# Designs tried in a protein design chat: VH-VL binders against Probable carboxypeptidase X1 (CPXM1). Part 9

Target 1, 162 residues: Probable carboxypeptidase X1 (CPXM1), of Homo sapiens (Human) (q96sm3r113to274)
Amino acid sequence: TGCPPLGLESLRVSDSRLEASSSQSFGLGPHRGRLNIQSGLEDGDLYDGAWCAEEQDADPWFQVDAGHPTRFSGVITQGRNSVWRYDWVTSYKVQFSNDSRTWWGSRNHSSGMDAVFPANSDPETPVLNLLPEPQVARFIRLLPQTWLQGGAPCLRAEILAC

## First folded at step 20 (VH-VL)

Design B2 (from A2 with heavy chain T102Y, light chain R31S)
Fold by OpenDDE, look of step 20:
Structure B2 (fold): chain C 162 residues (1-162), chain A 118 residues (1-118), chain B 107 residues (1-107)
Amino acid sequence: as target 1 above (162 residues)
Amino acid sequence: QVQLVESGGGVVQPGRSLRLDCKASGFTFSRYAMHWVRQAPGKGLEWVAVIFYDGSNTYYADSVKGRFTISRDNSKNTLFLQMNSLRAEDTAVYYCARVGYYRYFDYWGQGTLVTVSS
Amino acid sequence: EIVLTQSPATLSLSPGERATLSCRASQSVSSYLAWYQQKPGQAPRLLIYDASRLAKGIPARFSGSGSGTDFTLTISSLEPEDFAVYYCQQYSNWPFTFGQGTKVEIK
């Protein structure tokens, strides 16, 4: 691993720093896209254990604002923690930005193409991907490319930075 | 396409038991929590029970707690409702319903009528 | 349990008219409110979820609004097939509960 987590799991990254292209439900918003966050069974618990994009979202993304230029080095993803159903992303791309307007992708060294990272195959097993090259940026986006058939892109994540 | 087909309804006397089945098709049954919802004749809808997608837990309406048991066999794509100690007020059309992405019901079966009368 | 009260009990309208249905919760359900349509002899059909999200395949003439305790289902222009009973349902708290329904009937 090497680099420490940015703080999605630890809540060091506040909810206001998490955004998404869409959410399938209020209970599945970007603030729920935190690694190892759990769905609740308690009465009145309004949230589930994942961010899920709308099924019809053609270009889904999950965004983390590091608040300042940060050297991103890796991503950990997880599927949805839920009592209602299971979903997970099976692959994603990564983009970076300094102003949330202009974005550049994580690219393969050999091909120069945007790297597609393998993600999850079950709801709970974390999957770590190191970036081919660490990137310095303020914003990082995970862009689900494929997900469990018949569903929507759902994930929990942690970002590694050093 | 998503299909839910309830069966097992009928006429029974108070105190008797009845088991309802709900056969699912057109989707991966094991991915979804399933519910039973009932509707007394000429009345509204009443949530009855839920079972999580993996069958790990169940919850019931107070009106049926201790008498009804929701279960599932994911290998057979079938949801069950075992109804014991039936009462007249249990008379209703019983629907099986699939959970959506969250806690609402996105698909319903056609329902099966249970009539409890002496 | 959270009690949902729908009003009016019956709404008599003609095709082409605007229908406005109310659902009031005894306590806040945030936006965790769904609307269903039920025609005679049929199962309920999901129309709206999360108070304002249109379910897949539902015509755009249906819309939902509200949050907290007051919710509204609107049918902008009634079609003949829209005459039915409509139920709201909250999924904020256990147990899930339904309103008693509003019947939209032809005038």
Scores: ipSAE 0.839, ipTM 0.928, lowest interface PAE 0.5, mean pLDDT 95
Fold by ESMFold2, fold request of step 25:
Structure B2 (fold): chain C 162 residues (1-162), chain A 118 residues (1-118), chain B 107 residues (1-107)
Amino acid sequence: as target 1 above (162 residues)
Amino acid sequence: QVQLVESGGGVVQPGRSLRLDCKASGFTFSRYAMHWVRQAPGKGLEWVAVIFYDGSNTYYADSVKGRFTISRDNSKNTLFLQMNSLRAEDTAVYYCARVGYYRYFDYWGQGTLVTVSS
Amino acid sequence: EIVLTQSPATLSLSPGERATLSCRASQSVSSYLAWYQQKPGQAPRLLIYDASRLAKGIPARFSGSGSGTDFTLTISSLEPEDFAVYYCQQYSNWPFTFGQGTKVEIK
C-alpha cells in the first residue's frame, strides 16, 4: 500500500526487463508500456504511446522482470496515448513467477478465484489496483481480459513494489 | 464489417466548390483518425488531408492547403471534405481511408470521382 | 518530401510464378512502409504494413521485407487474382507519399 513505484515511468526498469506476448505494430512494443509515456507527431517518430498486443493474440500478456525477488503490492494502468486512435484495456488479471516459466495468479480474498482488476475507461486517467495480497516474486505479468471491442489490448503501466 | 462510402462527386467548373461526404459503418468511427487520399485518372495516389479522431487537429497537403477543409461529425459517423476554388488538377477519384494502428491506411472506401473541367 | 521509386514499372508473369517487387526510398523510412494492391475501378487494399507485417485476411503467399530505404514485396506463387497494380507507401515523414506503382500483368 505504501510501496513506491518500481520504476517503469522513471526508466529505473530498463527496456530489456519488459516483454510481451505480441505487439500490434512497430512502435507499440512492451518498452512503450510505461506509465505516462507519450507519443510524438514529428517526422521520423518511431514510437507511439502504449504497448498494444496484436488483435488476434488469444493470450495477451505484458511482463516486467524486477531482476530479483520483489514484494509486489499494486498496479497502475493507463490507456493508449495517441492521436491516431484510442484503445484501452478494461480488465486484467495479474500473475507472478520466479523463473518466467511457472506462474501463479493473484487471488480474490473472498472467492479464492483469480482476481480480475477493473482497468481503464479513457486514454489518460490512471487507475490504481492494490493486490489483495502482496506477492514476493521476480516477474509480474498483466493479462488483459477485456478491452474496447473491435481493437487490441493497449496499456501503459507502473508497478508498486518493495 | 468496416464500410466507408463516399458521395458528392461530380463534374464542376474551375473555381467552383464541392463537398464530399464519407459515411462510416461497422466500426466505432470516433475512435479513428481519418484521411482523404486522391488518385488522378491514370495516375498514382496522393495523400490529401488528415483529421485526428477527436477532430482536434487537421493537416493538409500543400497542393490543397487553404482551399480544402477536412472535418468530421462523430455523432453522424461522417467525414467531410469541403473543396473550394477547384482547379483542373484537382480532378481525381477521392477516397476516404481509416488509419490502422499507426499512420498507414487499413480500410478504404470505393471512392467518388470529381471532374473539374469547363 | 520522401520519394518512393518502384521497380519494375511492369512485371509480366504467369500464374504460379514468383513475383518480386521493389520499392526504394529517397531517405530512410525505418520500417514505416506499407504495400497496397489495386485493381482497375477498385479501391486500394492493404497487404503489408510496418514493412513485413501481413494485414488481416491477406493470404500467406504475400510477404514483405526490408528496412531503411530498400523494400521488397514478394508473392511466392501468383494466383489469377494477384494480377493488379501494387503501391508502396511511407508513413515516416510528412507528407505521406506513395510509389508510382508496379503493374503485375499476365504474360
Scores: ipSAE 0.558, ipTM 0.833, lowest interface PAE 1.7, mean pLDDT 92
Fold by OpenDDE, fold request of step 25:
Structure B2 (fold): chain C 162 residues (1-162), chain A 118 residues (1-118), chain B 107 residues (1-107)
Amino acid sequence: as target 1 above (162 residues)
Amino acid sequence: QVQLVESGGGVVQPGRSLRLDCKASGFTFSRYAMHWVRQAPGKGLEWVAVIFYDGSNTYYADSVKGRFTISRDNSKNTLFLQMNSLRAEDTAVYYCARVGYYRYFDYWGQGTLVTVSS
Amino acid sequence: EIVLTQSPATLSLSPGERATLSCRASQSVSSYLAWYQQKPGQAPRLLIYDASRLAKGIPARFSGSGSGTDFTLTISSLEPEDFAVYYCQQYSNWPFTFGQGTKVEIK
């Protein structure tokens, strides 16, 4: 049955708890990195359906503040929901922190190296990855490693936590 | 490199029809919403129409609504503008423009001139 | 529709001088404003998007500022190739609209 969502999709996690290394546009900020969020064009808002890092961002990350120590167990990702263009992340790493300053990565059990998680190959199909080992931390970051060629890393996400 | 090449412009009489083509290359055409923007001789820029990357919807300026139709053939990397019931005030260079990461235009073609005159 | 008013209509300057162009919106467009450069017989070229973001490949002497209704394009030191017409464009509301343009000409 797995762990329940942290609440990015349900808006239980407030916008103030979402941060990012950069944003390609005001309409593509971290508050738009919520699973199943959609472009707001038809609703008359100014925002699109994803967080997108700046294309030149060398170390892009999307951060969720759980507000308190939380046992993270998995991540669900989507690409960009948009009428303008499509983008998605194809792989990412995951890091954890208790103070947003010192970070440790999710590591592969077999190799001991930072785990690289496969992500999306289209904008809408959600992709679930369970962490090799659940981690207790306050902060979790998704670090896009690869993404659709010719663009920037864009994603929507949900975090699973018990 | 990104290239947009407009064609189909020419001289037509009022009330006639004309179709413009915009051939895209150097990028995945189907990935981007596309726009038409026009510029009357010696005047400024006027947004004309947009078609979303998936073709799910289109928007038009009031000045052309009901007369112009924007469409695309992603298999041919081509954007179209069907212009019906042309008027003298439609005289302009018509530019094909690609959407950027968001709603701005990051690349433009060199344009094709449409002249509507009696 | 949102009306963008650019000023001045014409700006006469010499190479090396600072150019300041204004774009005022009839209502707030947040930061959804772009600047384009157009030279005679050429297509427009994107300079700035989201009011202050420098487009790829654009020299750092170009900068944009402002939000809401008042925006500024600044060219810190004019190069000979910078003499052109500059347009602002809002993409906050349909229809997208352009300013009437500012011509930067050589003094």
Scores: ipSAE 0.917, ipTM 0.954, lowest interface PAE 0.4, mean pLDDT 97
Fold by OpenDDE, fold request of step 25:
Structure B2 (fold): chain C 162 residues (1-162), chain A 118 residues (1-118), chain B 107 residues (1-107)
Amino acid sequence: as target 1 above (162 residues)
Amino acid sequence: QVQLVESGGGVVQPGRSLRLDCKASGFTFSRYAMHWVRQAPGKGLEWVAVIFYDGSNTYYADSVKGRFTISRDNSKNTLFLQMNSLRAEDTAVYYCARVGYYRYFDYWGQGTLVTVSS
Amino acid sequence: EIVLTQSPATLSLSPGERATLSCRASQSVSSYLAWYQQKPGQAPRLLIYDASRLAKGIPARFSGSGSGTDFTLTISSLEPEDFAVYYCQQYSNWPFTFGQGTKVEIK
């Protein structure tokens, strides 16, 4: 119950609306950061099952353009679906913007500090986090804070929005 | 640091079998797909086989398909290559190689020499 | 299978000179092309992945470019330790394949 998926999994959100700070590989670009997307194995399937930031990216982010002001209410994350290796984000922050230039964070009601959301502990189990309060914005970013040691932040996601 | 140490190479007659081992250390072995790549003396590199990180599937070069079997024991951090029906053209240094973030090989062992001769 | 053809077979240069190595694929491999260095008696070492991404720990004098079918490895200024054999490798299609190698030797 709550707001429906924005459409990352369903492909309602086009690839052009997905961006990232960096990508570890062409096969791990932001267009692969879609919930339940899977690793490609056959010839011609050149993509894996996650967005992964470059390992050296100090401030990684995954961005979704809703195309218009949208009330975001939650986020669902997974780790990397792959036959090559496993990676996942263990925590992240969420930011919003109307112009992709000025950003504000999802904050806890009590502390007023940026909320840190627990994420995944395995590649496949979806983890849902509701925002402390829904936010109206055009853009939403997931900012990995911690991830599986020895790798890069990798995730698949869905955004809940009304 | 990442280390891959191959062993099991030697001299064998055609038609015989040999098993190679690759011991991994310095990283979480079970996290990575692993490959075998070989190099005939004085020649280039030839991809041989891959096994997914969880051992759920394998792929082979046509030149070894049906004769070689790649496997792994994640509890022992060891990759294996069972080579049956060996041929002279299988003579090569066999390298164990770790997959990078995506399909390329980021670390290699020093290799073990397999010589097939009558 | 995708055939990778490297040229030249041998490149004779002096330290400090620029080295340009070519790798041509029989069909497009997009950017899924890696370069490796191999010195005598040693295992290959990853230099470049995804055509132009420098592997960790590799000196900046190494660079890769290209996409589709034509790729280039460049060593801006050869160091004595750079004289070796270089291989390109595609990981776009099964089976993964290597070029036949280019030997960079000292003039």
Scores: ipSAE 0.909, ipTM 0.951, lowest interface PAE 0.4, mean pLDDT 96

Design B2 (from A2 with heavy chain T102Y, light chain R31S)
Fold by ESMFold2, fold request of step 25:
Structure B2 (fold): chain C 162 residues (1-162), chain A 118 residues (1-118), chain B 107 residues (1-107)
Amino acid sequence: as target 1 above (162 residues)
Amino acid sequence: QVQLVESGGGVVQPGRSLRLDCKASGFTFSRYAMHWVRQAPGKGLEWVAVIFYDGSNTYYADSVKGRFTISRDNSKNTLFLQMNSLRAEDTAVYYCARVGYYRYFDYWGQGTLVTVSS
Amino acid sequence: EIVLTQSPATLSLSPGERATLSCRASQSVSSYLAWYQQKPGQAPRLLIYDASRLAKGIPARFSGSGSGTDFTLTISSLEPEDFAVYYCQQYSNWPFTFGQGTKVEIK
């Protein structure tokens, strides 16, 4: 269980290494998908406290480029930190890649199918999921599968990696 | 699907008080920040106030600050506007509006007319 | 507070023509600008948010563009039901403010 955070929360992973399939609003981009990031409320604040995909995005994903082959061992997620509305992902899959073109999934050993991880049920409580088998790759994607009805997938995340 | 129904409008004398209600249906009310926006007869739109989804924060336009209070009861799916010390310039149709994903208004009620006269 | 100035005040055009409505902010609002349509006796309807994003259920003939201080709403081919007043609204700074409207009327 002891792999440290990759550094989304701490900003060790720069904004340029975070990408997403879409963003619902200018202030809900992938650079806001960092664990424990907070919404801003003052004049001129441009950013809310999560990444949110577009509601119509049929295949949403949030991607982290570790920059080098990295042993990924787990994922921590939170819902959206906001005063405007609440949103959260309730389940997701995880994919890996070395080139951001060819992807393979984290698999459930008992079924042989891609693992589906239970995610969040409120805006703030972190939920840890250890991967069934650690994976060595450069890129990791979180692919929301279900989220609060009537909204978009929104999350904040941290990646555990050695 | 989304419905917002304002009520409580009417004619009132200057200096008096009036409370507006906005009943919500067709969505999870407690999930969304809510706004009041008003429109004087024959005039444009003026944002009045906002209350965040959990009731934690409120903001007001300067023209109403100190006189109006926005509140909500999430258990009753109802937004309120308590309007005290009413003035002739408060005469308007008052709309409640639901926030979209960030700050803007995606759905509006039909409005209720408040007339401050005499 | 941020003042939004809409022009023209009235736009008289024939069905099928292209309408271009302007909204200028007194200081930058980044992309935090929405457009609303209001028909007589009705509540406003959201058309565009974040300057250029089309709201759900709005016909593709509506589009928005701009960033910073200068914004445009375009109706590519006017339909009879597009007769209305159009308002821009900024949500970058408190208080949120609206322009005074552009009336689009069929010539």
Scores: ipSAE 0.619, ipTM 0.860, lowest interface PAE 1.5, mean pLDDT 92
Fold by ESMFold2, look of step 20:
Structure B2 (fold): chain C 162 residues (1-162), chain A 118 residues (1-118), chain B 107 residues (1-107)
Amino acid sequence: as target 1 above (162 residues)
Amino acid sequence: QVQLVESGGGVVQPGRSLRLDCKASGFTFSRYAMHWVRQAPGKGLEWVAVIFYDGSNTYYADSVKGRFTISRDNSKNTLFLQMNSLRAEDTAVYYCARVGYYRYFDYWGQGTLVTVSS
Amino acid sequence: EIVLTQSPATLSLSPGERATLSCRASQSVSSYLAWYQQKPGQAPRLLIYDASRLAKGIPARFSGSGSGTDFTLTISSLEPEDFAVYYCQQYSNWPFTFGQGTKVEIK
């Protein structure tokens, strides 16, 4: 359970390995879904401090390509860092894939159903969720299930992997 | 659903002060940054100021810096613009506007007229 | 400060015709450009944000395109309610600025 960060925060995972179902604005794309990234306020600062799916996206997801088979063990999430408005995801599911075409979920052993992870209740406090069982895969998706009422699904993340 | 209602406009002499109110309803006011935008009669639009959702920071157009103060009371869903040392060129309809997801204005009030003349 | 220059100043067209409005920025604003419609005696209304994204509740006959410095608003077939003034606005750099407007009027 002591797996290190994959490298979303540190930029070891490049922007090209981050993908999402949608983005609400150019400044809220998947490349902003990195733990501890912050909104900029200076001239020419084109980006805010989170990934946000479109409000009308019925099936939102945020995807990380580890580039090779990787043992995923946990996820850390934050809400949106912004001065413009606040938003955060309150729960999510996790899926894995080897080819980005076929996906399987992280399962709750006691119910046999896909696990639902509690996420955030404020913009900044990080929330750690360990997977019930680590999974070996190349791709991992976070699938927001609930978020702040009247808002959009917005998050920043780090992945723990060996 | 979303409503923004400006008030407090009127006729004032140069050098005097005026305060504008903007009352918000139909949304969670404390979630959104808020702007003031003005339009001189028969002219185009000019951005005036912004205040962040928690009131932490403000930015102003150069034409009003040092004279105007934007503020908010999130407990009363109200945005304010304190206008001091008014000049004739401040004559305009003043709109409050809500930020969309990022910087642009998704909802506008109907405006209140400020006329500065002797 | 980024200057937005709209052209033409006035478009005189009939209902059913296609309107094409231009906005040019003095330096790149990436895609951080919005379009607003203002009818006489009314507040502006958001039509387009991020250069090409249609705002909620806006008819599909409105579309936006461009990036960098050159932007276009298109109304594919003018309706009577579309005769108004249109403003572009950049939100890339402080201060946020508007173009001077293009008036679309009935011929």
Scores: ipSAE 0.653, ipTM 0.870, lowest interface PAE 1.5, mean pLDDT 93

Design B5 (from A1 with light chain F96Y)
Fold by ESMFold2, look of step 24:
Formats: structure tokens, sequence, C-alpha cells
Structure B5 (fold): chain C 162 residues (1-162), chain A 118 residues (1-118), chain B 107 residues (1-107)
């Protein structure tokens, strides 16, 4: 309880430690998947305010490399910040790894199934999900499961970790 | 199936006004910024105006600033272009266009012809 | 504003041939360039965005390349339905601008 932000919003986690399965556009890459990031309108600055996977990506994921074994305790998500269109993920699963090759999921104890976390219903309101049990790992992935019809999964995130 | 249908074009004298409508269907209209783009007969394409998905902001090409007003009614799935003080050089087919994930146009209507002549 | 210059103005080719269309910007637009196809009496149709990404439902024979000021649209093997006018468009700087078009016509 009460673990601080890992540092996606603050940029303590560098862009090189963020990866994704795909990006719908260069301006919607994993480096834009940081909580509270905002879209720009200036000439030549086409970075928008979220990570968005490609529409055809059947297994979308957003990954954070903490750089060392870290106790993950929670996830905060937002939808896309944009003037062009709104998009958001409505549910996701969470996975962990020590080597980025072998992954295990956050589990729902009552069903024995991977936990599915309710996500967003508007572009800006942050939604907190505490993990059922904190997990010690180096890598964490968010795996969108549902999102607004007719689009791609889009999110901004922060990770709570000790 | 995304569909955009423009209407309201016609022949009008210089200095007069005309309003164009663009009716949207097959997608959530209130989710997208919308543009007007025009094409003079036998010529290329010219961007005219944009309105953000919630109607909060608008931008215009210099050639139409102060004369044209873009607006939208999200409850009616309709985009509008009010064209005042029309000039001969405003003669064109006017297209409404939907924004893609960023600033490019992923779907276009079939257009409506505006002819400004005396 | 940014001027886009397309060349050639007209390509006369036969079905099955490769078409190469050029678009040059008056200043860098990075990768923020789209290509549209327009057939007679029809609205433009998006082919390529972000210089090289294929739009949904567009055949794989279309491809785009380039960055900065020089961009290319390639049609690897022309089909009868590909004879049309092609426009490039930049979305780096306001106002958005289009090239003057390249007409691809049957020889």
Amino acid sequence: as target 1 above (162 residues)
Amino acid sequence: QVQLVESGGGVVQPGRSLRLDCKASGFTFSRYAMHWVRQAPGKGLEWVAVIFYDGSNTYYADSVKGRFTISRDNSKNTLFLQMNSLRAEDTAVYYCARVGYTRYFDYWGQGTLVTVSS
Amino acid sequence: EIVLTQSPATLSLSPGERATLSCRASQSVSRYLAWYQQKPGQAPRLLIYDASKLAKGIPARFSGSGSGTDFTLTISSLEPEDFAVYYCQQYSNWPYTFGQGTKVEIK
C-alpha cells in the first residue's frame, strides 16, 4: 500500500525503457504512454497524448523495464489526450517478467484466471488498480483486452512500485 | 461503414452566402475532428478549415478567414460550413473529411459543388 | 506555408508496369506526409500516411518511402483501376497543403 510512482509521468523512466507491440503512428508510440502527457499543436510537433497500438494488432501490449527487480503494486491508466479524436482502453491484464522472455500474469484468486482490470471510460480521469498481490519483477506489461469499438487501444499509464 | 454526405451546394452570386451540411453515419461522429477541403474545377486540393471533436476550437485557411465559419452539431451527426461574402475563386467542389488517428484524412465525402458567378 | 511539388505531371504507362511518383517539400515535413488517389468524378482516397504506412484496405502493391523533403509513392504492378490522379499532402505545418497531382494514365 502506498508505493510511489515508478516515474513514467516524471520521466525518471527514460523513453528507452518503454516498448510496445506496435504503434498506430510515430506520434502515438510507447514514449507517449506516460500518465498526464498532453498532445501538442505546434508546427512540426505532431506528438499526441497516448500510446496507441495498431488496429490490426491482435495481441497489444505496453511494456515498462524498471531496470532492476522491483516490487510492483499498482497501475494507473488514462485514455488518450487529443483534440483529433478520443480513444481509451476499457480493460486490461497485467504480466511480469525478469528476462522479457518468460511471463506470468497477475491472478484473480477466486477464479484462478488472470485478473482483468477495469480501465477507463473517458479521456482524462485516472483509474487506479492495485494488484491483488504485489509482484517482484524487472518488467511489467499492460495487455489491453477491450477498448472503444472502431479504433485501436490507447492509453497513458503510471506504475506504482517500491 | 463510414459515410459522409455533403449537401447545400449550388449556384450563387458573388457577395452572397451559402451553407453546406455534411451528414455523418457509420461511426461515432462526436469522436472525430472534421475538416473541409475544396477542389476548384480542373485544379488540385486546398484545405479550408478544421473543427475539433467537441467543437472547442477551429482553424481556417487564410483564403477564407473571416468569411467562412465551420461548426458542428454532435447530436445530429452534422458538420456545417457557413460561407459568407462569396467570391468567384470560392468556386469548387467542397468535401468534408474525417481525421485519421492524427492530422491526415482517412475518409472523404463525395463532395458538393459550389459555383460563384454573376 | 509549405509547397509540395509533384513530378512528373503525367505518367503514361501500361498495366503491369511499375509506377514511381515523386513529391518534394519546400521545407522538411519529417515523415508527416500522406498520399491520396482520386479517380475521375470521385473523392480522394487515403493510400499512405506517415510517409510509408499503408492505410486500411489498401492493396500491398502500393508503398511509400522518404522523409524530410523527398518522398516517393510506388505502385509495383499497375492494375486497370490504378489509373488516376495521385496527390501528396503534408500535415507537419499549418496550413495543410497538397501537391498539384500526378496523373497516371494508360499508354
Scores: ipSAE 0.623, ipTM 0.861, lowest interface PAE 1.5, mean pLDDT 92
Fold by OpenDDE, look of step 24:
Structure B5 (fold): chain C 162 residues (1-162), chain A 118 residues (1-118), chain B 107 residues (1-107)
Amino acid sequence: as target 1 above (162 residues)
Amino acid sequence: QVQLVESGGGVVQPGRSLRLDCKASGFTFSRYAMHWVRQAPGKGLEWVAVIFYDGSNTYYADSVKGRFTISRDNSKNTLFLQMNSLRAEDTAVYYCARVGYTRYFDYWGQGTLVTVSS
Amino acid sequence: EIVLTQSPATLSLSPGERATLSCRASQSVSRYLAWYQQKPGQAPRLLIYDASKLAKGIPARFSGSGSGTDFTLTISSLEPEDFAVYYCQQYSNWPYTFGQGTKVEIK
């Protein structure tokens, strides 16, 4: 047992609270970076099942605005849900902010370095990472560090907060 | 580095069958949905069929439904198009094309010519 | 099916000139439109996707604009290698469809 989900999956967090450094495609924006969101199989489906950064984005990030100071305790990630191709992030860092301008990272207690979290190895299996120490902030960013070769960083996520 | 090489084209009579192959290299074939697109001589492009990356589903243009079958062998990095009950209007260069990050085509093969004539 | 109509059928220009190609859809395709270049005896090559995103490795002189039903491909300054046939393609609805093409030829 831990903190409950912030509400990316349940849509409690509105699209306006999701931002990203870049988007690979029109239907792969940050509003699609929600845990368990599905790509459409019907004709004319316009959106895919993940946020994907541009391949040339040197510092990709996915941002959630909690709207007020919130204690973040963990992150759940998935890869891309798609009929077209599969992609996923294999590792990421986490940063926090109160004003979206000054950021600090989640760090390992032992090394003092920014923690690198292992992510996914398939598109659908959710991977939970607890933060080494819960952080109080308004904004949280996931920063993909590694992903499948020849692709772009794609993910769906949920944030745990209480 | 991405390469798609079509083969199997030739001259056939109406009503006959033909199978086209597309050999993929330079990328992880199993990661990508694949398409066939054809082009009649001196004409424009026509979408033919798609198969999902895992082969779980397929879609076809109305002009080929019931006659053509798209399939793939991911272990051999090969895409197939089985063409049955061929008609004169099926005469075209057939291209295999890789899906991009979404539903556009980011890489194409050189094409293989299929000629259906009496 | 969604019909894409390209204009003009043929565009005669000189190297260094600006080329403007149009693609009109019979119904809205949002931004789900791509542009391809095809030279004689070659396969099509992706230029633009999602109406305005430049494909990897494509020169910056190519640009796309538009949404809904009206789209434009622009070549700011034609190079000799740019003389070819250009196709637009929608991927909003099945079946995917192409325009009939615009031939850009040297004057």
Scores: ipSAE 0.705, ipTM 0.894, lowest interface PAE 0.6, mean pLDDT 95

